VH-VL binders against Ubiquitin carboxyl-terminal hydrolase 19 (USP19). Designs and how they scored, part 27

Target 1, 103 residues: Ubiquitin carboxyl-terminal hydrolase 19 (USP19), of Homo sapiens (Human) (o94966r282to384)
Amino acid sequence: LAFVKNDSYEKGPDSVVVHVYVKEICRDTSRVLFREQDFTLIFQTRDGNFLRLHPGCGPHTTFRWQVKLRNLIEPEQCTFCFTASRIDICLRKRQSQRWGGLE
Below, E stands for the ipSAE of ESMFold2; O stands for the ipSAE of OpenDDE; V2 stands for 0.75 times the mean of E and O plus 0.25 times the DockQ between their complexes.

## First folded at step 16 (VH-VL; framework fv_reozalimab_arm2)

Design c1 (from b1 with heavy chain E101L; at its last look DockQ between E and O 0.80; V2 from the best seeds 0.00; counts 0 for: pae E 3.0 > 2)
Fold by ESMFold2, look of step 16:
Structure c1 (fold): chain C 103 residues (1-103), chain A 122 residues (1-122), chain B 110 residues (1-110)
Amino acid sequence: as target 1 above (103 residues)
Amino acid sequence: QVQLVQSGAEVKKPGSSVKVSCKASGYYFENYAISWVRQAPGQGLEWMGGIIPIWGTANYAQKFQGRVTITADKSTSTAYMELSSLRSEDTAVYYCARTYLYDSSEYYFDYWGQGTTVTVSS
Amino acid sequence: QSVLTQPPSASGTPGQRVTISCSGSSSNIGSNYVNWYQQLPGTAPKLLIYDNNERPRGVPDRFSGSKSGTSASLAISGLQSEDEADYYCAAWDDSLSGYVFGGGIKLTVL
């Protein structure tokens, strides 16, 4: 399971936003999977700094990062988008309440 | 919410080909694989193969390698299965299924299409 | 004919607990998650259990799955008439590089 730098915050009464800091992510090959209590980022990257942390890996290596969540989400209402230096994942909470943490 | 809607029934002659479509809605089509599973009359389920739309990578059961082609069109959220050189034993209901795929060890079908009956007769 | 072996049929009466078995090998059930599908007469299959013992949303907790070595079991407690269906175990098989189903078991509720 790949380590990726990340942070998160609760936005509004029913969402959590997760920032995943992966530069040069390959949008055309990356996937985000959602289930009731986890999400998984499956990605490739050309970021030399990231790849140096993983000897034997290259731009066509598939990395997987799964986060087991503190509370339930609505998988089909979750969204994501890529920016220049990160991926923003918006989790739709199943119950509108404060989590106090991502995991 | 999540829906997989397949094309209509087909009647084909031996030696011909059939192409079945599977239109997905209610989720990010590129995030999940689509698999094809068939069921001959009175028989069990048989996996034919699948595709990961964003990667364009298709995998096939060895039995069908060389006869089946599975493709995906991201712009229409539609997967296709084409089976060539049809024989009478290819008479079956063909299902598409949305596939949760973490890796090969964690692989399952959480939503299914309604099925497409393909009849191969002389 | 199936890579995964299931008995062809089983039966029970309403309220009973029934256990449905599935036998495989080290290349499938022994190494990979087992999933279960329910197929009601005349309908498409439906995911019943994934990852050995997880229930998708909407599946009652009277359905439970387990795995030991190269074998898996589906237990149905509090049997109901609507449970009458075909049940398939399934898993990825490493040696075949493909997904395999059991032959299916026809459950009759008497």
Scores: ipSAE 0.470, ipTM 0.876, lowest interface PAE 3.0, mean pLDDT 91
Fold by OpenDDE, look of step 16:
Formats: C-alpha cells, sequence, structure tokens
Structure c1 (fold): chain C 103 residues (1-103), chain A 122 residues (1-122), chain B 110 residues (1-110)
C-alpha cells in the first residue's frame, strides 16, 4: 500500500495521535503492530471509494501500511481504535520531545 | 513487560495426544500472532505453525499438517498447540513465541515462552 | 537437512571478530528478511537480529547482521565469554509457505 489518507497531531508531551481515514474497516480482521521505530496497520475494508483506487482488490484484500517514525515509541503502551470513518492510533513517545511530524 | 508462560512438562505414550498452553501478558494478545517451535534433544529449531488470534486461523508446516492443531482463546490470552498420534521422535522442548508480521517477509519471534518438555516413551 | 545451511561450529578468543554464515535460496533469504536467534545453554532462544540487520532493544551493537543475495551473515565483534551459545538464522520461505531455520551453529569462546 503506497498511500492512505492520514494526519497526526501531538497530544500532550507524551503522545502522538494518527488518524487513518478509511471507512468500513473490518474490525475482526484488522490490527496494528508496534515496534520501537515504526508501526504497521493491517486491515480489510468494504469502502467502495477506497477499493476503487486499488484495482484488483476487494473486501477480502488485506492491506498493509507501514510507517517509519522519526522518533522512538513504547510499543506496548501504544493503542488503536476503530470508528466508522477512521482508525485512531495513539503512539506513546519513548521520550517527551516534540516530533514536528510523523515520518 | 511481555511474557509468555507455558504449561508444565508432559510424559506421553505413543499414539496419544498432548496439548500445550501458552499464556500471554503485557501486550494486546489479539494483535500479534503466536507461533510454535520445537527442539528435539541436541537438535535445532523446527517451526511447527502459528495463529493470529484475531483471525482465529492457523497455518502449519507441511510436516505437521493433519497432526497438529493450533488455537487461541482471546478471553484468556492463551494459545494452544495440540499434537496427536505422538511418536518417540516428537520428544522435544516445545516453545511458543510471539510473532511479528504473520505470513510475510517480516516474520520473526521477538518473545519466547520458557519451553515445555514433552517426552514420548513406551 | 535444514533448509538454511550453517556451519555446525565456530570458535574464537575473547576480543576477536567472529562471522557466522547462513546460506539459503531465492525463496527464503533471497526474497525475505533474515533473522538471527541466540540460544544460551539450557535456555529458550532469544531474538538477536531481525530484518537482516536490526537489533532489538538490549542487544549490544557488537552484534550485526548483513544479507547479500541468498546468503546472510552474523558478525560478533569483541567476542566475550557470555557469547558462547548456539546461533540460528531464520527466514520465511515463500515456496514452503512457512518459517525455516538454519541448522544452528555452536560458537565456542576459547
Amino acid sequence: as target 1 above (103 residues)
Amino acid sequence: QVQLVQSGAEVKKPGSSVKVSCKASGYYFENYAISWVRQAPGQGLEWMGGIIPIWGTANYAQKFQGRVTITADKSTSTAYMELSSLRSEDTAVYYCARTYLYDSSEYYFDYWGQGTTVTVSS
Amino acid sequence: QSVLTQPPSASGTPGQRVTISCSGSSSNIGSNYVNWYQQLPGTAPKLLIYDNNERPRGVPDRFSGSKSGTSASLAISGLQSEDEADYYCAAWDDSLSGYVFGGGIKLTVL
């Protein structure tokens, strides 16, 4: 997966929140993996608009989006949740520092 | 802290079955796959298979197809490996391990259980 | 016997640089990341290197991994007595649709 619409902001000194804008995410087959310097979103979606942009893919296609982070995180303290229109990923910073960006 | 705690040693007769458990803690259990690796005495490591708890589907090494069953209970954060039709060659230490990216190029085990010794003898 | 091939044994003296090789094929090392595991006597394996050359937290930088073609290598600089262990290379194999290990190498520190 080359690109997925997203944005991020720093929530206090210790966290960064990433919004991934994909609708109709299958919660039962989607997950986020965290490492010290990256995270990987693995998901399936029935979002017709999203799937139209990815020829040959369907509702059962597993997409993978890996983001290399500019700063370190605490993998086991990171969380994520699904909404109807997006995935919210909360990254716990290893150090309380300003990131200025995700990547 | 991530921990994988396995069930105790087993002594089994040939032809019987053994079920080893692996209780995970310190991370979101559903997110990460659990794999099983065994090691016969004085031998190397051998991958048996793995499962992604969210998906509930497991994959197995061809050698163990039809004889091994890997399951996961999300409510207890516990993975299981059941090996049937045991033979003496199945005597080994069996390890569970947290697995990063399942069924992909980035497949590896970053945390291991302490191992479970299974002895098969007449 | 193992899908990945490693020498059965290696040795070095404290302070030396030791290199451990791992040979595979296009379906495993040639197309997938290589990982390395250290197994101290009587203990469970430990992840030493992942994704060819990345070190997990707590692994000293005297351990390094590299990959070229269908072969991989683990280098241990400044060899120490506590490095005496078995070392396994591993990778996903596309043709087998499974994870494969090397036969393991026993490293002795003289």
Scores: ipSAE 0.835, ipTM 0.945, lowest interface PAE 0.6, mean pLDDT 95
ESMFold2 (binder alone), look of step 16: mean pLDDT 93; pTM 0.954

Design c2 (from b1 with heavy chain E101D; at its last look DockQ between E and O 0.59; V2 from the best seeds 0.00; counts 0 for: pae E 4.7 > 2)
Fold by OpenDDE, look of step 16:
Structure c2 (fold): chain C 103 residues (1-103), chain A 122 residues (1-122), chain B 110 residues (1-110)
Amino acid sequence: as target 1 above (103 residues)
Amino acid sequence: QVQLVQSGAEVKKPGSSVKVSCKASGYYFENYAISWVRQAPGQGLEWMGGIIPIWGTANYAQKFQGRVTITADKSTSTAYMELSSLRSEDTAVYYCARTYDYDSSEYYFDYWGQGTTVTVSS
Amino acid sequence: QSVLTQPPSASGTPGQRVTISCSGSSSNIGSNYVNWYQQLPGTAPKLLIYDNNERPRGVPDRFSGSKSGTSASLAISGLQSEDEADYYCAAWDDSLSGYVFGGGIKLTVL
């Protein structure tokens, strides 16, 4: 399991947005898997700063970050997208309730 | 609502090939693996292999290596399973299933297609 | 024949508690999560239990799973007539690099 810098905020009553700060993500070999009570980010990156923090790893290393959620989500309604500097993960809440955090 | 709809029944001769389709809907197709499982008449379930649409990477059971090809078309949200060199023992119901595979330890099928009957006979 | 071993049949009367066993090895049940599938007559299998003891939405709590060592168990409390079906245990096998099923057990409700 790899650690990655991240933050999150509630976007309205029904969604939580998670920002994962990793540059140069390989879009073809990266994805986010959603389940009812967790999600897993699987990615490769050429981000030199990130790789320096992970000795022995390289651009072809597959990193995994699993987050066990405090509350339930609707996996089929969750989305993710890549930017130049981060991955944006949008979690759809199963219930419109306030989240005190992801975990 | 997640749905997997498979192609219709097939009747094939020994030595021929069969290609079964599985159209997915109700979820982001490319983000979930699709697996194929078959069941011979009166027998149990047998895993054949699976594919991750985003990567196009497929893995297969050793028993079917070289004889089965699993593919996915992201534009149509459809997975395919092609089995060649058919023999009578390949007569079975073939199922596609949406697969969770975070890693090897977490691998399961939460939605199933209705099944496709493939009959191989002379 | 199957990598995971299950009794071929089991039976119970309505209201009873029935336990279905599944035995494997260190390369499958011993190291990976166990899942359970229910297959009603003439239908496709349905996920009943995943990750040893988790229930998908819609599965009643009278179904429960457990795992110990290289063995797993499915317990059905308050057995009902609609529970008559085939039940399969399954897990990833590290040595085979593939998913494996038990032989399946036919549960009859008397």
Scores: ipSAE 0.062, ipTM 0.773, lowest interface PAE 4.1, mean pLDDT 93
Fold by ESMFold2, look of step 16:
Structure c2 (fold): chain C 103 residues (1-103), chain A 122 residues (1-122), chain B 110 residues (1-110)
Amino acid sequence: as target 1 above (103 residues)
Amino acid sequence: QVQLVQSGAEVKKPGSSVKVSCKASGYYFENYAISWVRQAPGQGLEWMGGIIPIWGTANYAQKFQGRVTITADKSTSTAYMELSSLRSEDTAVYYCARTYDYDSSEYYFDYWGQGTTVTVSS
Amino acid sequence: QSVLTQPPSASGTPGQRVTISCSGSSSNIGSNYVNWYQQLPGTAPKLLIYDNNERPRGVPDRFSGSKSGTSASLAISGLQSEDEADYYCAAWDDSLSGYVFGGGIKLTVL
């Protein structure tokens, strides 16, 4: 399990946005998998600061970060994208309700 | 609303080839592998192999190595399975299925196509 | 014969609890998660249980899975006539570098 800096917020009644702060993510080898009540970020990074925190790891190491969610989502309506400094994950809530937290 | 829609039934002669298509919709096609599973009449399920669409990398069961070719077209969200040198024993229903996590111990098929009947007879 | 061993058939009456077994080895069930698939007559298989004991959306909680050593079990409580189907256990096999299924078990609801 990778340790990653993150935050989240609720976007309107139907969505939660998660920001995951990892630099230099390899877009071609990284992805997010969704299930009804979790997601898993699978990634590789060349960020030297991140890699120094994980001895024995390198730019070809596959890291995994799974989050068990507070409420149910619609897995096939969830999205993600990579930016220069982070991953943005948009979770589609199954029920239009306030969660009050991610997990 | 994930759907895997397969091409129609085929009747083939021994020694020929068959190519079955599997059109995916309702999810990020590149995010998941597509596997192929067949079932002969009255028999159980048999995994043939699968493809990781983002890399075009295919993995094959040893029994089918050299006879099966699995490909994917990312632009049309379609996977293909071609089986060559057909024999009567290849008569089966061929299913495509979405593999949840193709590079971990959580390797399982969460969505299945409707199946394509391939009959090999002389 | 199949890499994973299942009895060829089982039966039960409505309301009964039925347990379906699956036997493997250290290279498959012993090292990897077990999954279960249900196949109703004339239809494609459907994922019933994943990761030994997890239920996907729409699978009722009367279906449960468990694993011990190199063996796995599927339990069906409150048996209903619509549960009449073929049931397959499956797992990744490290030595074969491939996904393996049990031979399937035909469950008859009397």
Scores: ipSAE 0.293, ipTM 0.825, lowest interface PAE 4.7, mean pLDDT 90
ESMFold2 (binder alone), look of step 16: mean pLDDT 92; pTM 0.946

Design c3 (from b1 with heavy chain E101Y; at its last look DockQ between E and O 0.84; V2 from the best seeds 0.00; counts 0 for: pae E 5.5 > 2)
Fold by ESMFold2, look of step 16:
Structure c3 (fold): chain C 103 residues (1-103), chain A 122 residues (1-122), chain B 110 residues (1-110)
Amino acid sequence: as target 1 above (103 residues)
Amino acid sequence: QVQLVQSGAEVKKPGSSVKVSCKASGYYFENYAISWVRQAPGQGLEWMGGIIPIWGTANYAQKFQGRVTITADKSTSTAYMELSSLRSEDTAVYYCARTYYYDSSEYYFDYWGQGTTVTVSS
Amino acid sequence: QSVLTQPPSASGTPGQRVTISCSGSSSNIGSNYVNWYQQLPGTAPKLLIYDNNERPRGVPDRFSGSKSGTSASLAISGLQSEDEADYYCAAWDDSLSGYVFGGGIKLTVL
């Protein structure tokens, strides 16, 4: 499993936004899975700096990053998008309450 | 809400083929696998195989390898299962199911289609 | 002839706790998570338990799963008449490189 640079913030009472900083993510082969209390990013990247941190890996390697969440989400209302240098994941909280942290 | 809607019942002759469709909605189609599971009358569930739409890679139970083809069309969010060289033992209800696939240890079907009855008789 | 073995039937009365067993091997239940599916008469199966003991949304906490070695159990507390259904255990089998189901167990609520 990969260890990726990330941060997060709560967006109002209903959402948590997670930024995952991996450049050159291959969006044609990458997936995000959501469950009641976790999400998993499955991805490939061509970013040389990232790949140097993972010996034996290349652009063909499938990396996985799973986060166990502090509280429950609505899996089918969660979204994600790729930007030039990261992926933004928006988690829809099941209960409108402050989490005080992602995990 | 996640839904899987399958094509209608079919009656087929031995030796022919059947192609069942499974239209998915309410989620990111590319993110989850779709599996096919069949159930002969009065009997249990049998996994036939599945596909991961974003990768286009299908895998099959050994019993069906060579007779089954599983495909996905990302533009229509539809999976297909085609079973060839039909025989009377293939009479069953065929289900598609959304598959959570993290790795081999964690594999399960969280949403199911309504089923498609295929009857093979002459 | 199922790779995973379940008794063919079980019964209980309303309010009772019943336990449904599932027996496998090191290549399936011993190495991989067990899942359970409920099939009400005339309907498609639905996921009841995943990852040995996790409940999807909408499944009451009176359903619980457990696993020990190569065997798994589904417990139903406070049995209700609407629990009358077929129950299947399932897991990935490493040696077959495929997903395997138990033969199913018909639960009758008397």
Scores: ipSAE 0.220, ipTM 0.808, lowest interface PAE 5.5, mean pLDDT 90
Fold by OpenDDE, look of step 16:
Structure c3 (fold): chain C 103 residues (1-103), chain A 122 residues (1-122), chain B 110 residues (1-110)
Amino acid sequence: as target 1 above (103 residues)
Amino acid sequence: QVQLVQSGAEVKKPGSSVKVSCKASGYYFENYAISWVRQAPGQGLEWMGGIIPIWGTANYAQKFQGRVTITADKSTSTAYMELSSLRSEDTAVYYCARTYYYDSSEYYFDYWGQGTTVTVSS
Amino acid sequence: QSVLTQPPSASGTPGQRVTISCSGSSSNIGSNYVNWYQQLPGTAPKLLIYDNNERPRGVPDRFSGSKSGTSASLAISGLQSEDEADYYCAAWDDSLSGYVFGGGIKLTVL
């Protein structure tokens, strides 16, 4: 997966929140892996609009989106949650600094 | 801090079964896979299989297919490895390990349990 | 008998540069990332290198990994007495649909 609609903002001095806009994410088969300098979103979705943009894929297709971060995070302090319309990923900064972006 | 704490040493008879537990803490348990690796005395490391707790799916080394069962309890953040039809050759230290599994190309163990000694003898 | 092949032993003197080899095939090292584990005497293994050449936090930069074709190598610069241990290379094997280790190499610091 080359791209997925997303945005991000800095929440306080020590966190960055990433919004990934994909609807109908299967919570039981989706997860996020965190490392010091990247995170990887692994998910399945029944979002017709999303699937239409990915020919040959279906609701049981596992998509992967890896983001290499410009700054370091604390992997074990990072979290994620699902909503009906998006995935919210909260990144814990290793150092309190302005990022200016994810990548 | 990430920690994996395994159950205590086991002494088993040939033909019996053993179930080793691995309690994880310090991270979101469901999110990362857990693998089992054993090491016979004076020998190298041998991968047995792994499980992704969220998915509940386990994969096994061909050598242990049908004889090993790996499970995970999300409510207690504990993974289990049950090995049946034990034989003397199963005498080894068994390790659980947190597993980074992105795809088949990226698979590694970044945190390890302290190991559980299983001795099979008549 | 290990899918990945390592020399059984190696040695070096303090301060020396030591290289440990790992030989595989197209179905493992040739197609997947190589990882390295250090096992000190009487302890559980520890991740030393992942994804061919990445170091986890706390691993000194005197440890480095490389991969070329179906072979991988672990280099230890400035060898120290505390480096005396067993070292295992490992990778996923597509043909076996499983994770495989090298036979391990015993590194002695003289």
Scores: ipSAE 0.766, ipTM 0.936, lowest interface PAE 0.8, mean pLDDT 95
ESMFold2 (binder alone), look of step 16: mean pLDDT 93; pTM 0.954

Design c4 (from b1 with heavy chain T57I; at its last look DockQ between E and O 0.94; V2 from the best seeds 0.00; counts 0 for: pae E 3.7 > 2)
Fold by ESMFold2, look of step 16:
Structure c4 (fold): chain C 103 residues (1-103), chain A 122 residues (1-122), chain B 110 residues (1-110)
Amino acid sequence: as target 1 above (103 residues)
Amino acid sequence: QVQLVQSGAEVKKPGSSVKVSCKASGYYFENYAISWVRQAPGQGLEWMGGIIPIWGIANYAQKFQGRVTITADKSTSTAYMELSSLRSEDTAVYYCARTYEYDSSEYYFDYWGQGTTVTVSS
Amino acid sequence: QSVLTQPPSASGTPGQRVTISCSGSSSNIGSNYVNWYQQLPGTAPKLLIYDNNERPRGVPDRFSGSKSGTSASLAISGLQSEDEADYYCAAWDDSLSGYVFGGGIKLTVL
């Protein structure tokens, strides 16, 4: 279970966007799994700064980060993408309501 | 809508091979494992192995090691299971299933294909 | 015999509560989550319970799972005729490095 820098915000009544700040993510091996009330980011990275914070880890290490969500999502309508220095995860809310927080 | 659609029934001779396809839709194919589970007539479920398509890494049940090959084609969102050196006891329904895998401790099949009947006639 | 042990059959009448057992070992149920699958006659299996006691969307709350040590159970309250099916427990087995199923239990609704 890796600690990663992150933030989130609500994008309208129907979505939550999560930014996960990890550089040099191996895009061919990184994936996000969604369930009704959680998601799990599974990734590898070559970022030396990140790896130095996790002793015994290297570019071949698989990191896992799971977040238990405050409310329910529609797992198959959630998306993710890589940007230059982070992963953006878009959660589709099951109910159009304000969460007031991610967890 | 998550959907797994398998290829049609096969009738095979002993000693031959069969390759069953599993076309996925309604989710990010590359990010979930696909497992293969078979069921002989009147019998229980038996896990054969699986693959994580984005990693291209397959694992196999010890019983099938050396006879089964599981592959994935990301461009067509299709997984394949090939079983070689067929015997009459390989007569079964073969299912593909989408696998949720956090790690080995949390591993299960949340969506299943319709099944493919393979008959091996001696 | 199956790595996970289930009785071969069980029965009940509509409205009753039935429990279905599953016995394993420290290398499977004792260390890993147990899952349950329902297979109606002539159909593919369906996930019924995951992670010991979690219900997927669309599974009625009259289905419940539990685990103690190396054993697990599935309870069905308010038994209905459409519950007549085969039920399989399953878990990852660390010693075999593979996923294992129980032998299945045929539930008959009288």
Scores: ipSAE 0.409, ipTM 0.866, lowest interface PAE 3.7, mean pLDDT 91
Fold by OpenDDE, look of step 16:
Structure c4 (fold): chain C 103 residues (1-103), chain A 122 residues (1-122), chain B 110 residues (1-110)
Amino acid sequence: as target 1 above (103 residues)
Amino acid sequence: QVQLVQSGAEVKKPGSSVKVSCKASGYYFENYAISWVRQAPGQGLEWMGGIIPIWGIANYAQKFQGRVTITADKSTSTAYMELSSLRSEDTAVYYCARTYEYDSSEYYFDYWGQGTTVTVSS
Amino acid sequence: QSVLTQPPSASGTPGQRVTISCSGSSSNIGSNYVNWYQQLPGTAPKLLIYDNNERPRGVPDRFSGSKSGTSASLAISGLQSEDEADYYCAAWDDSLSGYVFGGGIKLTVL
């Protein structure tokens, strides 16, 4: 997956929250993998607008979005949650520093 | 911290089955695959298969297909490996391992259980 | 017998640089990332290198991995007595649809 609509903000000195804007994500088949310098969102979605932008894909297609981070995170302290319109990924910084961006 | 704790040693007769458990903690169990790797005495490592708990989908090495069953209980954060029709050659230390996987191009085990010794003898 | 081939043994003296080789094919090392595991005597394996040359937290930088074509190599600089162990290379194999290990190499520190 080349691109997915997203934004991020720093939540205090220790966390960064990433918003991934995809509707109707299947919670039972979606997950996030965390490593020290990246995270990977793996998901399926029934979002017609999203799927229309990906010819040949359907509601059972597994999408993967990996983001290489400019700063280190604590993988086991990171979390994520689903809403009807987005995925919120909370990254725990290894160092309390301003990032200025994800990548 | 991430920990994988396996069940105790097993002694089995040929033709019987063994089921080894692997309880995970320190991370979100559903997110990460669990693999099983065994090691016969004095031999190398051999991958048996793995499962992605959230999907309930398991894949197996061809050598063990039809004889091994890998399952995961999300409610207890525990993975299981059941090997049937045991033979003496199945005598080995069996390890569970948390698995990172990305479209199969990246696949590795970053945390390991302590191992479970399974002895098959008549 | 292993899909990936490693020499059965290697040795070095403290402070020496030792290189451990791993040879495969286009369906494994040639196509997928190579990982390395260290197994100390009587213990479970430990991830040493992942994705050809990445070190997990806690692994000293004197350990390094490299990959070229269908071969991979683990280099240990400044060899220490505590490095005496078995070392396994590993990778996913597309043709087998499974994960494969090298036969393992026993490294002795003299």
Scores: ipSAE 0.861, ipTM 0.952, lowest interface PAE 0.6, mean pLDDT 95
ESMFold2 (binder alone), look of step 16: mean pLDDT 93; pTM 0.955

